# Ledger of designs, part 124: VHH binders against q96fz2

Target 1, 269 residues: q96fz2
Amino acid sequence: CGRTSCHLPRDVLTRACAYQDRRGQQRLPEWRDPDKYCPSYNKSPQSNSPVLLSRLHFEKDADSSERIIAPMRWGLVPSWFKESDPSKLQFNTTNCRSDTVMEKRSFKVPLGKGRRCVVLADGFYEWQRCQGTNQRQPYFIYFPQIKTEKSGSIGAADSPENWEKVWDNWRLLTMAGIFDCWEPPEGGDVLYSYTIITVDSCKGLSDIHHRMPAILDGEEAVSKWLDFGEVSTQEALKLIHPTENITFHAVSSVVNNSRNNTPECLAPV
Below, E stands for the ipSAE of ESMFold2; O stands for the ipSAE of OpenDDE; V2 stands for 0.75 times the mean of E and O plus 0.25 times the DockQ between their complexes.

## First folded at step 8 (VHH)

Design B33 (framework vhh_8pnl_2; at its last look DockQ between E and O 0.47; V2 from the best seeds 0.00; counts 0 for: pae E 12.3 > 2, unsure alone 60.3 < 65)
Fold by OpenDDE, look of step 9:
Structure B33 (fold): chain B 269 residues (1-269), chain A 120 residues (1-120)
Amino acid sequence: as target 1 above (269 residues)
Amino acid sequence: QGQLVESGGGLVQPGGSLRLSCADAGFTFSDYDMAWYRQAPGKERELVARIYSGGSTNYADFVKGRFTISRDNAKSTLYLQMNSLKPEDTAMYYCAKPYKYSGSTPLDYWGQGTRVTVSA
């Protein structure tokens, strides 16, 4: 996964992340560093994206079932990194393979500290290789959306107008991530950064791409992944597997340029 | 959600200029796509210009380079600079936070409008 969309306004995003704590109380996640959030239809590594994480990471004795929403840098910078520039990291930390997560120090260490997060997105992009050509067809991949009475048949989203109706109650994609905290050697603000855990693609996506993000489907999965106070690493890792509960459509080549940040990026072609 | 308040409308001669403003009292102005719409008497409301949260802009065909949409996120204000105005531009102009994907922008995302009259 090298490209996502996350374009909802902060208030809408917050509401979309409504949850129940362990007591069954309805809650909204509180923001940390909300000014670092920049909505975009075209998010690339090294950009900031909003993630959910347990409040216990920030507050001693907090209820670990409570959630915080925070923009973090995409591309995990390990806490032990001693260079002054995160860009000097010699290995790619955009993604973490599920099968080697416990073998890589950069991911194992923060995971062992309970630094699990849920990366939020409208969806992610993947490129299908076209046979016989150097051309790749981009696809937008996301959760199936529930047809609200107002939303015409998703199947008829052949028109830009119909596509717009689908976003009134958009279900966000929730991807499993690991984050770390890095203190710059020269001082300054602590950098929070994350990696997206990847798995082998489900059958439905296999023709497009062989790998997919580990998607946490449903509130229970999201809650368990986040609640490092009550859920062990071993139990949490059981949540990491391919899911068939996704849909996708072809999009234009507009998304190929990371500078393009318009609805055209994710619109069906 | 903060109320959108338009201003800057008025009477102008053909070929004249106006600058419309839309103030948003909301806290998340920078996150929203913004747009100007207009409605002439007896006509349907139509899109004039849109500016995305990322800063990209889109204009209706009738604008033909005459209008410029811009935003000041620090001031939570949307602008429409209108030059070379024509009698056909006479309309009520509305500021909106178009719900990115709703064909129908909720009523609370619309301003009350400002009237532009272009007449000799």
Scores: ipSAE 0.552, ipTM 0.797, lowest interface PAE 0.7, mean pLDDT 90
Fold by ESMFold2, look of step 9:
Structure B33 (fold): chain B 269 residues (1-269), chain A 120 residues (1-120)
Amino acid sequence: as target 1 above (269 residues)
Amino acid sequence: QGQLVESGGGLVQPGGSLRLSCADAGFTFSDYDMAWYRQAPGKERELVARIYSGGSTNYADFVKGRFTISRDNAKSTLYLQMNSLKPEDTAMYYCAKPYKYSGSTPLDYWGQGTRVTVSA
């Protein structure tokens, strides 16, 4: 998993993240650094994307069931990184394999500090390897959406009414992540960065790619993953598994160039 | 009627120029894709130009090379620079965004329009 779409305006995205706290009150997550949110149909590693995390990470004595939403850099930068340019990190931290997460210091240490996050996207892209060629077929992969069949609707939003029909009630993909905090040696604000945990693909995706992000399906899974105050690392890791509750469609090669930020990136072909 | 307010229309000679503005009074402008549409008398609204939140642009074939869409996120303002105007460009021009909040009416995302008249 190395490409996502997260294109909703901030206010739409925020409402899509409505949740109930421990007392049953409906809430919206509170933003940190909202000006760093850069919506795009075509997010790649090193870009910022919004994640959810527990308020307890920021506020002493906060209710750990309350959520913050914040843009973080994709590609976890360990707190021990010494160089001034995060792109010089020589280890790939865009993803973290679930089967080795407790063996890799870059992931084990922040996980032990409860630095769990939920990575938000409209969905993610994967490229299917075609036998007998070096060509790859991209697919857009996402939760099944309310109102079952949506043929042609994703790529046909030429007016506000069509766009609203597709995106106003979109169920965001919720992926399990780990984050860390890095203090740049030359000064500046602390860098928050994340990795996406991966697992073996479910049967439905195995013809496209052998790995998939660990998807948290439903509010109970999301709540338990976020709540490091009440849910131990050991219990949280039981949430990390493939899911079959996923759908997809083929897209054009427009998405291959990460500079292309247009609805055509995720339009069915 | 919505929070989008167009301005800058008027009467202009063929070959002239106008700059349309659209001010966004009530939401997070920088997050939205924006567009200009136009509607001539007796015709349906048609797309003129789009600008995505990331700055990429797309233009209708009939205006390509003559019009430039731009945005100023700090001022929450969308622009359309119209050059080499033709009588066929006479229309009511609307700004819009391709999205609205759940439960909002679609009219919240269209302005009231500004008239452009191109005649000798």
Scores: ipSAE 0.000, ipTM 0.298, lowest interface PAE 12.3, mean pLDDT 84
Fold by ESMFold2-Fast, scan of step 8:
Formats: sequence, C-alpha cells, structure tokens
Structure B33 (fold): chain B 269 residues (1-269), chain A 120 residues (1-120)
Amino acid sequence: as target 1 above (269 residues)
Amino acid sequence: QGQLVESGGGLVQPGGSLRLSCADAGFTFSDYDMAWYRQAPGKERELVARIYSGGSTNYADFVKGRFTISRDNAKSTLYLQMNSLKPEDTAMYYCAKPYKYSGSTPLDYWGQGTRVTVSA
C-alpha cells in the first residue's frame, strides 16, 4: 500500500471516528497536532496521515481504551536512527510485512513498546499491471458502503446535497499500523512516524495486486489493536490477516501523479 | 444563524465586474473543498466554480475565462471574481461546502446567498 485518499475535513473526520471506551461511554478522539493534518485525495509516503492511538501513550495514568487522533509521517523512522535527516534512512519503511514483523528491529522494537496505531483513509489505491504494456490500471479500494436509494455516487456532485450523500456515513478504512518516536539529534520536536502492516491479498484483490494492507474490520478489532494496556503483542497480532470485506472500482490515470489532489482521483471511470 | 456568509452582490451594467466573498465561521475552512453555485428565479441551482482544498479549480463552461474562484485560508474566506458580466449572469449566488456532519443543518453547508443583477 503506497497511496491513499484521506480527504475528509478535520471535523468530519473526527465525527467519523466516534467510538466507545471500555466503560461503554460514547467519545470522539482527542486531537494532537491538528495543524499538521492535510486532507488529500492522493496521499503518498512522507506525507502526514491521521492515525488513531491509545491516550495511554501520552498520559501515564490514562484509560488505555481512550483514543487520540494525530497526524503522523508515513514512513517509520526508528527511534535509534542517528542521522539528522529522516529522508536519509536507507530502507523503505512505508510498509511492514506481517510475516517478518517480529524479525525486523525497526518494527519489533516499537511493537514491543505497544506502539500500535490505526491508519485512517477513505480508501487506498493500487495499480494493476496490464500484460504486454508498461501501463497500469489504477483502482480505488475501500470498505463496502451502505447503499440506499438516496445514496450518491463517488465522483460528480451537481449540488452540495448530492455531494454530501457520497460521504454521509462513509465508513473509513482502518488499517493496522506500527509507529515510532524519533528525537532529532540536534533537538526539536519529536517526530511521530508510522508504517502500514501488509498481508497477502485476499481472493477478491488478487487480480489487482499481490499484497494488501492489514485491515481491521470493525470496532472490536480496532479497539483490541489500539489497547496496548490490556492486549498483548501476541494477542494483537492475531488480528493481522487478509479480509474479503473490501470493494473497488477503476479510476482514471489522474491519480498517477501524486500532486493531483482532486475528487477525480477516486471517481469511477 | 448560518456558518457561511456571502457578500459583494449588487447591480452592475453589462461588461462590469463584481467580487463576491464568502466568510466561513468554522474552524477548518482550509480542509474543505468549496464551491459557488447560482440560481436564477424559476431555474435550478447550478454549479459555477469549485476550488479544492489542494488549490485546484474547476469551472462551468459558461463562466470559463470570465470568472476566477480563489480562497484565503488565513481569513477563512472564499472569493469569486466576476468579469465581463452578462445579463444571463443575473442570479442569487451561493457559497457551498460539500460535507454534512452529526448535528449539521443545511445552513452549515449552504450560505444564504448574495444577489447579482446585470442590467442597463
């Protein structure tokens, strides 16, 4: 997974993340560094994306079931990285393979510290290889959405009320991530960065791409992945597997250039 | 009440110019895709121009080359610069956000409008 859409305005995104804590109380996640959130239809590695993580990471006595939402840099920078410029990290940490997560120090160490997060997106993009050419067909891949006779289509909106229907009650994609905290050697703010855990593609996606993000399907899975105070690493890793509860449609080549940031990126063709 | 407040409409002669403004009282203006719509009496509301959060713009064919949509995120304000105005541009102009959220009403994503009249 190397490209996502996460375009919802901050207040809409926050409400889409409403959840229940361990005591059954309805809550909205509390923001950290909200100014770093940049909505986009076309997010690439090194950009910031919103993630959910346990409040206990920031407050010693916090209820581990309470959630923070924070923008983090896509591309995990290990806490032990010694150079002053994170872009000089010589290995790709955009994704973390589920089968080797406990073998790679960059991922095993933060995972051992409970640094699990849920990466939020409208959906993600993958490029299907077309045999006989160098051209690839992009697809937008997302959770099945509840459809009604009043539901709008992704794409054209003739009026605000019709556009509203596309994103009204949109179920955000919730991907399992690992994050780490890096302190710049010269001083300055701690950098929070994440990687998306990947698994083998499910049957439904196998013709598009051979890998997919580890998707946490439903609030129970999301809660267990985030709650590092009550759920061990071993138990949490049982949540990491392919899922068939996914849908997709072909999109135009507009999405190919990561600088294109319009609804055309995810509109059906 | 209403979160979006339009201004700048008025009476102009053909060939004249007007600059419309839309002030958003919300905290997350820079995150939103924004649009200008217009509605003449007895007609359907139609899209005039869009500006996306990333800065890209899109225009209806009937205004291309004459109108320019822009935004000032620091001021939470959307603009529509209208040049070479025609009698056919006479309408109520509406500022719009595309998103609904829990507790929102139509007033949160539609402005009340500002009247533009182009006549001799």
Scores: ipSAE 0.340, ipTM 0.696, lowest interface PAE 3.5, mean pLDDT 86
ESMFold2 (binder alone), look of step 9: mean pLDDT 75; pTM 0.766

Design B34 (framework vhh_8pnl_2)
Fold by ESMFold2-Fast, scan of step 8:
Structure B34 (fold): chain B 269 residues (1-269), chain A 120 residues (1-120)
Amino acid sequence: as target 1 above (269 residues)
Amino acid sequence: QGQLVESGGGLVQPGGSLRLSCADAGFTFSDYDMAWYRQAPGKERELVARIYSGGSTNYADFVKGRFTISRDNAKSTLYLQMNSLKPEDTAMYYCAKPYHYSGSTPLDYWGQGTRVTVSA
């Protein structure tokens, strides 16, 4: 997974993340650095994306089932990185393979600290190789959406009013991530950055790409992944596997350039 | 992130040489794999050469031994040295800044291109 859409306005995104804590209390996640959230139809590595993480990461005695939502940099910068500019990191930490996550120091160390997060997106993009050419066909991949008389579909959105209906009750894609905290050696604010765990693609996606993000399907999986106070690393890793509960449609080459940030990036063609 | 600006194209006779440059105004140049593509009139865009962030290179068979890709990370500039040019090399040449993720993502950033014409 190397490209996502996460375009919802802050208030809509927050409501889409409504949840129940361990005591059964209905809650909205509390924001950190909300002004750093930049909605986009076309988010690439090194940009910020919203993630969910446990409140216990910020407050020693907090209920580990309570959630914070925070923008984090896509592309994990390990806590031990010694350069002054995180863009100078010479290896790609956009994704983390599930089969080697416990073998690589960049990922094993933050996992040992309980630094699990859920990466939020409208969906993600993948490029299907077209045999015999260097061209690739992009697809937008997302959770199946529950249709109601008030909610629209992407295929039916032909005006700004109809687009509002599509997104009002959109089920966000919830991907398993690992984050770390990096302190600039010359001082400054702590940088929070994340990687997306990847698995072998499911049967339904195998013709598009051989890998997919580890998707946490449903509130039980999301809660267990986030709750590092009650759920061990070993138990949490049991949630990391391919899922068939996914849908997709072909999109235009407009999405290829990450500078393009319009609804055309995810519109069916 | 950043603006890619190609230069160095022009008209040259068969057997001649040209050096293309691509300046990246972004602050992440050294982290990215960089590539040169070309598009001949009436044909699809094709990969010419790639240089990885670590310095290793890969070339299309039709330019191997004639073209050399290089980079200057301090100047955030990508180069393509083209020797022994042929009429078949006539094309618009594009600088590209791809994300290196399992080959699944396309080229993230494209320049405006610089035109190379090889004719007598």
Scores: ipSAE 0.000, ipTM 0.134, lowest interface PAE 15.9, mean pLDDT 83

Design B35 (framework vhh_8pnl_2)
Fold by ESMFold2-Fast, scan of step 8:
Order: structure tokens, then C-alpha cells, then sequence
Structure B35 (fold): chain B 269 residues (1-269), chain A 120 residues (1-120)
């Protein structure tokens, strides 16, 4: 997974993340650095995306089931990185393979510290190889969405009017992530950065791409992944597997250029 | 940090030639696949040519035999030699570099582009 859409205005995004803590109390996640949230239809690595993480990461003795929402840099910078410029990191940490996560120092160390997060997106993009050419067909991939007035899910065949209305009740894609905290050696603000865990593609996506992000389907999975105070690393990793509860439609090549940030990036073609 | 700067565009007559350059200020240019794309007004951006880190090349059918992509790893520079130019080649030409080796995200960095106009 190397490209996402996360375009909802901050207030709509926040309401879409409503949840219940361990005590059954209805809550909205509390923002850190809300001004750093930049909505976009076309988010690439090195940009900031909103993630959910446990309040316990920021407050000693906080209830580990309470959630913070914070923008983090896509592309994990390990806490042990010693150079002054994170862009000089020589290896790609945009994704983390589920099968080697406990073997790679960059991921094993933060995972051992409970640094699990849920990466939020409208959906993600993937490029399907086309036979006989070097051209690839982009697809927008997202959770099935419920139509407000009619039973059923929104799809590519729905009218443009239906697509304009869908965002108020959009079910956000919730991807399993690992984050780390890097302190610049010359001083300055701590950098929070994340990677998305990837798994083998499900049968429904296998014709588009061989890999997919580890999607946490539903509040129980999201809660267990975030709650590092109650759920061990071993138990949390049981949540990491392919899911079939996903849908997609083809989009235009406008999305190929990460500078393009318009609704045309995810519109069906 | 990957800054791509295209140059070499201009106005030429049909049948003329141009050589485009793309300078990459980034580190490890030799490890990356590089590509040239173009976009005519009101049209989608389309792949023109790709050169892999190993040196092999691939071309869109509409430029085969006329354009040649090449790279100079010592200078961190990508080139596109354009011969037998046609009015249909008129477009903004963009240099592209993928972010990492995901394979599913082919092109993440883009330059500002360089304008090519082919007219009498």
C-alpha cells in the first residue's frame, strides 16, 4: 500500500471515529496537533496521515482503551536513527511485511514498546498490471459503504449525486500500523512516524495486486490492536490477516501524479 | 528528499529533434527506475518511456523508433532523445521517480515539467 485518500474535513473525520471505551462510555478521540492534518485525495509516503493510538502513550496511568487521533508522517523513522535528516534513511519503511515484522529491528523494537496505531483513510489505491503494456490500471479500494436512504452498498454504478452525499456517513478504512518516535540529535520536536503492515492479498483483490494492507474490520479488532495495556504483542498479531470485506472500482490515471488532489482521483471511470 | 528538475524543452518544427534532461539531486539515483511522462492540454498524463535501474528500457508504442531514453548514473541525470517530432508530441514532459520498491506505487516524485511544442 503506497497511496491513500483521506480527504474528510477534520470535524467529519472526528465524528467518523466515535467509539466506546472499556467502561462503555461514548467518546470522540482527542486530537493532538490538529492543525497538521491536511486532507487530500492523494496521499503519498512522507506526507502526514491521521492515526488512532492509545492515550496511554501520552499519559502515565491513562485508561489504555481511550484514544488519541494524531497526524503522523508516513514512512517510519526508527528511534535509533542517528543522522540529522530523516530523508537520508536508506531503506523503505512505507510498509512492513507481516511475516518478517519480528525479524526487522526497525519494526520489532517499536512493536515491543506497544507502539501500535490504526491508520485512517477513505481508502487506498493500487495499480493493476495490464497485459502487453507498461501501463497500469489504478483502483480505489475501500470498505463497503451503506446508502443512507436505501439498503445496500454504494458502488461504481451509483449516480454522481449519490457520491456527493456519501462522505457524511463514510466508513473509514482502518489499517494496522506500527509507529515510532524519533528525537532529532541536534534538538527539536519529536517526530512521530508510521508504517502500514501488509499481508498477502485476499481472493477478491488478487487480480489487482499480490499484497494488501492488514485491515482491522470492526471496532473489536480496532480496540484490541490499539489497547497495548491489555493486549500483548502476540495476541495483537493474531489480528493481522487478509480480509474479504472490501470493495473497489477503477479510477482514472489522474491519481498517478501525487500532486493531483481532486475528487477525480477516486471517481469511478 | 527527491528534487527532479527537467530542462531541454522548446519549440521545434515537425521532423525536428530535442533532448530532454532531468537532474535528480537525491541520493542513490542508480538504484531507482526512472520514467518520462507527458501531458497534452485537456488530456491525461501518459507514460512515454521507462528505464529500469538495470538499464533495460520500455517505450510506449506511439514513440517507438523515434525516442530514446538513457541515464547517466555518475551525473544522476535522466535523458530523453526525441527525433522525428510530430505535432502530436506537443505536451508538457515530466520526469518521474518511484518512492521505494513497492512495485504497486510506480511513480511518487514528479518534476515541474518542460514544455515541448511541435509546430510550423
Amino acid sequence: as target 1 above (269 residues)
Amino acid sequence: QGQLVESGGGLVQPGGSLRLSCADAGFTFSDYDMAWYRQAPGKERELVARIYSGGSTNYADFVKGRFTISRDNAKSTLYLQMNSLKPEDTAMYYCAKPYGYSGSTPLDYWGQGTRVTVSA
Scores: ipSAE 0.000, ipTM 0.133, lowest interface PAE 16.8, mean pLDDT 83

Design B36 (framework vhh_8pnl_2)
Fold by ESMFold2-Fast, scan of step 8:
Structure B36 (fold): chain B 269 residues (1-269), chain A 120 residues (1-120)
Amino acid sequence: as target 1 above (269 residues)
Amino acid sequence: QGQLVESGGGLVQPGGSLRLSCADAGFTFSDYDMAWYRQAPGKERELVARIYSGGSTNYADFVKGRFTISRDNAKSTLYLQMNSLKPEDTAMYYCAKPYRWSGSTPLDYWGQGTRVTVSA
């Protein structure tokens, strides 16, 4: 997973993240650095994306079930990194494999500190290799959605007008992430950055790509992944597995260039 | 998340009273802690009063017993009742939705402010 869409305006995104805390109180996540959120149909690594994380990471004695929403850099910069420029990191931390997460220092250390987050997106993109050509076919991959004004789900055969209306009730994709905090050696603000945990593709996606993000399907899974105060690393890792509750459709090559940021990036071809 | 708009400031004599209001157009009002800050010319902004989403309040020592912070979640409005005003209360008063940090409350949104002048 190396490209996502997260285009909802901040207020719509916030409403889509409504939740209940441990006491059953209905809440919206509280923003950190909301002005750093940049909606886009075409988010690449090194850009900022919104994540959910426990309030306890920021506020001593906070209820660990309460949520903050914050933009973080995609591409985990380990706390031990000593260069002044994060882009100089010699290896790619856009994704981390679920099977080696406890073996790799860059991920094991923040995971041991409870630095679990839920990465938010409209959906993600993958490029299918086409037999007998150097070209690849891009697909937009997302949770199944329900039409509010008509019976049935949105689909590839629906008109662009029907797709425009779906965003007010869009079910956001919720991906398991790990974040870390890096202090610039020359001083300045702490950099928060994340990686997306990846697993083997489910049967439904295997013809598109061999890997998929670890998707947290439903509020119970999301709550347990975020709640590092009550849920141990061992218990949280049981949530990391492929899911079949996913759908997709082919999109045009417009999405290939990460500078293209228009609805055509995710429109069905 | 909504636009914050302060009102109610003005010129009063020492010992007078003013009630400041802050209207939040957003739907998030009831879930946020809200605060009033003030800034006198040539000085840094300082916290005057805070009201938590649950209704509990906290006041700066220099206003305790004189000012009362309150909120109306149905109207998405924050209030500051200021009594026994002193010349040293002269400042621009700002409504804020703060971030939550460990023991710290950096402000994520500021209103444009409303001016309070307490004449000699």
Scores: ipSAE 0.000, ipTM 0.104, lowest interface PAE 21.1, mean pLDDT 82

Design B37 (framework vhh_8pnl_2)
Fold by ESMFold2-Fast, scan of step 8:
Structure B37 (fold): chain B 269 residues (1-269), chain A 120 residues (1-120)
Amino acid sequence: as target 1 above (269 residues)
Amino acid sequence: QGQLVESGGGLVQPGGSLRLSCADAGFTFSDYDMAWYRQAPGKERELVARIYSGGSTNYADFVKGRFTISRDNAKSTLYLQMNSLKPEDTAMYYCAKPYRDSGSTPLDYWGQGTRVTVSA
């Protein structure tokens, strides 16, 4: 996983993250640094993406089931990194393999501190090798979407109003992440950055790519991954496995250039 | 397919210059950090130079001031300009691109390499 779409306006994104805390109260996650959220159809490593994490990371004695939503840099910068420019990190931390997560210092240390997050996206992109060409076919991969009572109305091709309705009820993709906090040695704001945990692809995705993000399917899995106050590292890692509950469609090569940020990036071809 | 193909190696005399190229057939080139590694006979593979997706660069001490790494995102091509070549620069030179799922280890996606020989 090295490319996502997360284009929802902040208010729509926030409503899509409605949840119940441990006491059964309906809540919306509270924002940190909302001005750093930049919606895009085509997000690449080193850009900021919204993640969910436990309120307990920021407030002593907070209910660990309550959620914060915050933009974080994609590409984990370990807390022990000694140089002044995080872009100079000598290895790629865009993804973290599930099979070696407890063996790699960059991931083991923050995981031991309970620094688990849920990375939010409309979906992610993968490029499939095409027979007889050196070019790859991009696919947009996402949760199956619930059909509404207005779903299946044929007569609104090319309408901006129809696209607005699709996104109002969109089920966001929820990917298991690990984050860390890095303090610049020369001073300045703490940098929060994350990696997406990856697993072997499911049968449904195997013809597109051999790896996939660890997807947390449903609120029970999301809650347990986030709740580092009640759920140990060992128990949380049991949530990390392939899922078959995904769908996809081929998209235009427009998405190939990360500078392209239009609805055409995820439109079916 | 996103395969890396190195070229530009050859035989040069000490003090000579070579320009290595690495062509990436994939369309994700601009999103990834890219690096040049080398492996001399009987030695471990070592990092020569890295260029981050944001454009900053990092060089091994043994090539600072002599080698320059650059990228052309429009052509999906990585370059290594090698000046003032020394016999100890003799090695197979490899282009590296992070595998999407590589995690925290050094780059694990390699090209086939191009040979550089510096000899009188």
Scores: ipSAE 0.000, ipTM 0.165, lowest interface PAE 13.7, mean pLDDT 82

Design B38 (framework vhh_8pnl_2)
Fold by ESMFold2-Fast, scan of step 8:
Structure B38 (fold): chain B 269 residues (1-269), chain A 120 residues (1-120)
Amino acid sequence: as target 1 above (269 residues)
Amino acid sequence: QGQLVESGGGLVQPGGSLRLSCADAGFTFSDYDMAWYRQAPGKERELVARIYSGGSTNYADFVKGRFTISRDNAKSTLYLQMNSLKPEDTAMYYCAKPYSRSGSTPLDYWGQGTRVTVSA
């Protein structure tokens, strides 16, 4: 997973993340650095994306079931990294394989500190190799959406009014992530950065790509992944597996260039 | 610690008036349908009035002609003007905002409420 869409306005995104804390109280996640959130139909590694994480990471006595939403850099910079420029990191940390997460120091250390997050997106993109052509076919992959008489669908969105209906009450994709905190050796603000955990592709996606992000399907899975105060690393890792609860459609090659940031990137072709 | 903050409640005599306000501190107010609900002691919470993002309004039969719901999008504030108050209007009044801008959802974000008492 190396390309996502996360284009919802901040207020719509926040409402889509409504949740219940351990006491059963209805809550919205509190924002950290909201001005760093940049909506886009075409997010690549090194850009910022919104993630959910436990409030206990920021406040010593906070309820670990309460959530913060914060933009973080995609591409984990380990806390032990000693060079001044994160782009100099020799390792590709955009994704973390589930089968080796406990063997790689870059991921094992933050995981041991409870640095689990949920990466938010409208959906993600993958490129299918096609026989008989040197071109790859991009696909937009996302949770099945509940349809009502007033809601639209991506396939039926042919006007600005229909696009508004598609995104109103959209079920965000919730991907399991690991984050770390890096202090620049020359001083400056702490950098928060994340990686997306990947698993073997499910049967439904096997013809598109051999790997997929570890998707946390539903609030119980999301809550357990985030709650590092009550849920151990061992228990949390049981949530990391492929899911069949996804859908997809082919999209235009417009998405290939990460500089393109328009609804055409995820529109069906 | 809520995003919606109600004010304007108090004690008033039968036939009096009150104006309730609800300030929305956190989100784009103008895009959302907003509502006032009330809950009297020993009763379930009931809808009093709704105002749609487009400005249309709907009222419960028991307040028609007496209450007026309005909004100020520039100030992100919802209002309920209550006239000809009756003892039966005594309740805690709540501001409600849906989790979805125009999609159907039973889940609303609630304020903490403001108390209205109508007594001689």
Scores: ipSAE 0.000, ipTM 0.098, lowest interface PAE 20.4, mean pLDDT 84

Design B39 (framework vhh_8pnl_2)
Fold by ESMFold2-Fast, scan of step 8:
Structure B39 (fold): chain B 269 residues (1-269), chain A 120 residues (1-120)
Amino acid sequence: as target 1 above (269 residues)
Amino acid sequence: QGQLVESGGGLVQPGGSLRLSCADAGFTFSDYDMAWYRQAPGKERELVARIYSGGSTNYADFVKGRFTISRDNAKSTLYLQMNSLKPEDTAMYYCAKPYRLSGSTPLDYWGQGTRVTVSA
């Protein structure tokens, strides 16, 4: 997973993340650095994306089931990194393979500290390889969506005009992430950055790409992944597996250029 | 769960009217989209009407022009005004808070329901 869409206005995004804490109280996640949230139909590595994480990471003695929403840099910068410019990191930390996560120091150390987050997106993009050509076909991949007025799923058969209305009721994609905190050696603000855990693709996606993000399907999975105060690393890793509860449609090549940031990036072709 | 309390159901003649209410206790009502669902005996639970936190509304085709969903944020109460009732409207009616990270079905928060019977 190397490209996502996360375009909802901050207020809509916040309401889409409504949740229940351990005490049964309804809550909205509290923002950290809300001004750093930049909605886009075309998010690439090194840009900021919103993630959910436990309030306990920021407040001593906080209820670990309470959630913060914060923009973080996509591309994990390990706490041990000694250069002054994080773009000079020699390793690609955009994604983290589930099968080697405990073997890689960059991921094992923050996991041991409970630094689990849920990466939020409208959906993600993948490029299908086509035989006999250098071009690839992009697809937008997302949770199945329910129509507001009629029982039924929204999909490729719907017109672009109908897609504009779907955002009022959109189910956000919730991907398992690991984050770390890096202190610049020359001073400045602590950098929070994340990686998306990846697994083998499900049967439904195998013709598009051989890997997919580890998707946390439903609130029980999201809650357990975030709650590092009550859920151990070993128990949390049991949530990391492929899911078939996913849908997709082909999109135009407009999305190929990460500078393009319009609804055309995810509109069905 | 158990925080939504529906009322206003009952027995009514075809062509009659009922007003359902749903009281929300224990947290901030105004921040949530709210919905009414119904379930007839032996059938699946289906969406009747939805009202967004900003006040916009959506209706199932089978109730358009007959039912009106509304909310009173100061009272933390959701309403469904049902007019021109038909025998096929007979069902248990449920108040729901759509849980967006899990989608709208299944919903995380349901009331106990209130029964509506339309018959002579």
Scores: ipSAE 0.000, ipTM 0.132, lowest interface PAE 16.1, mean pLDDT 82

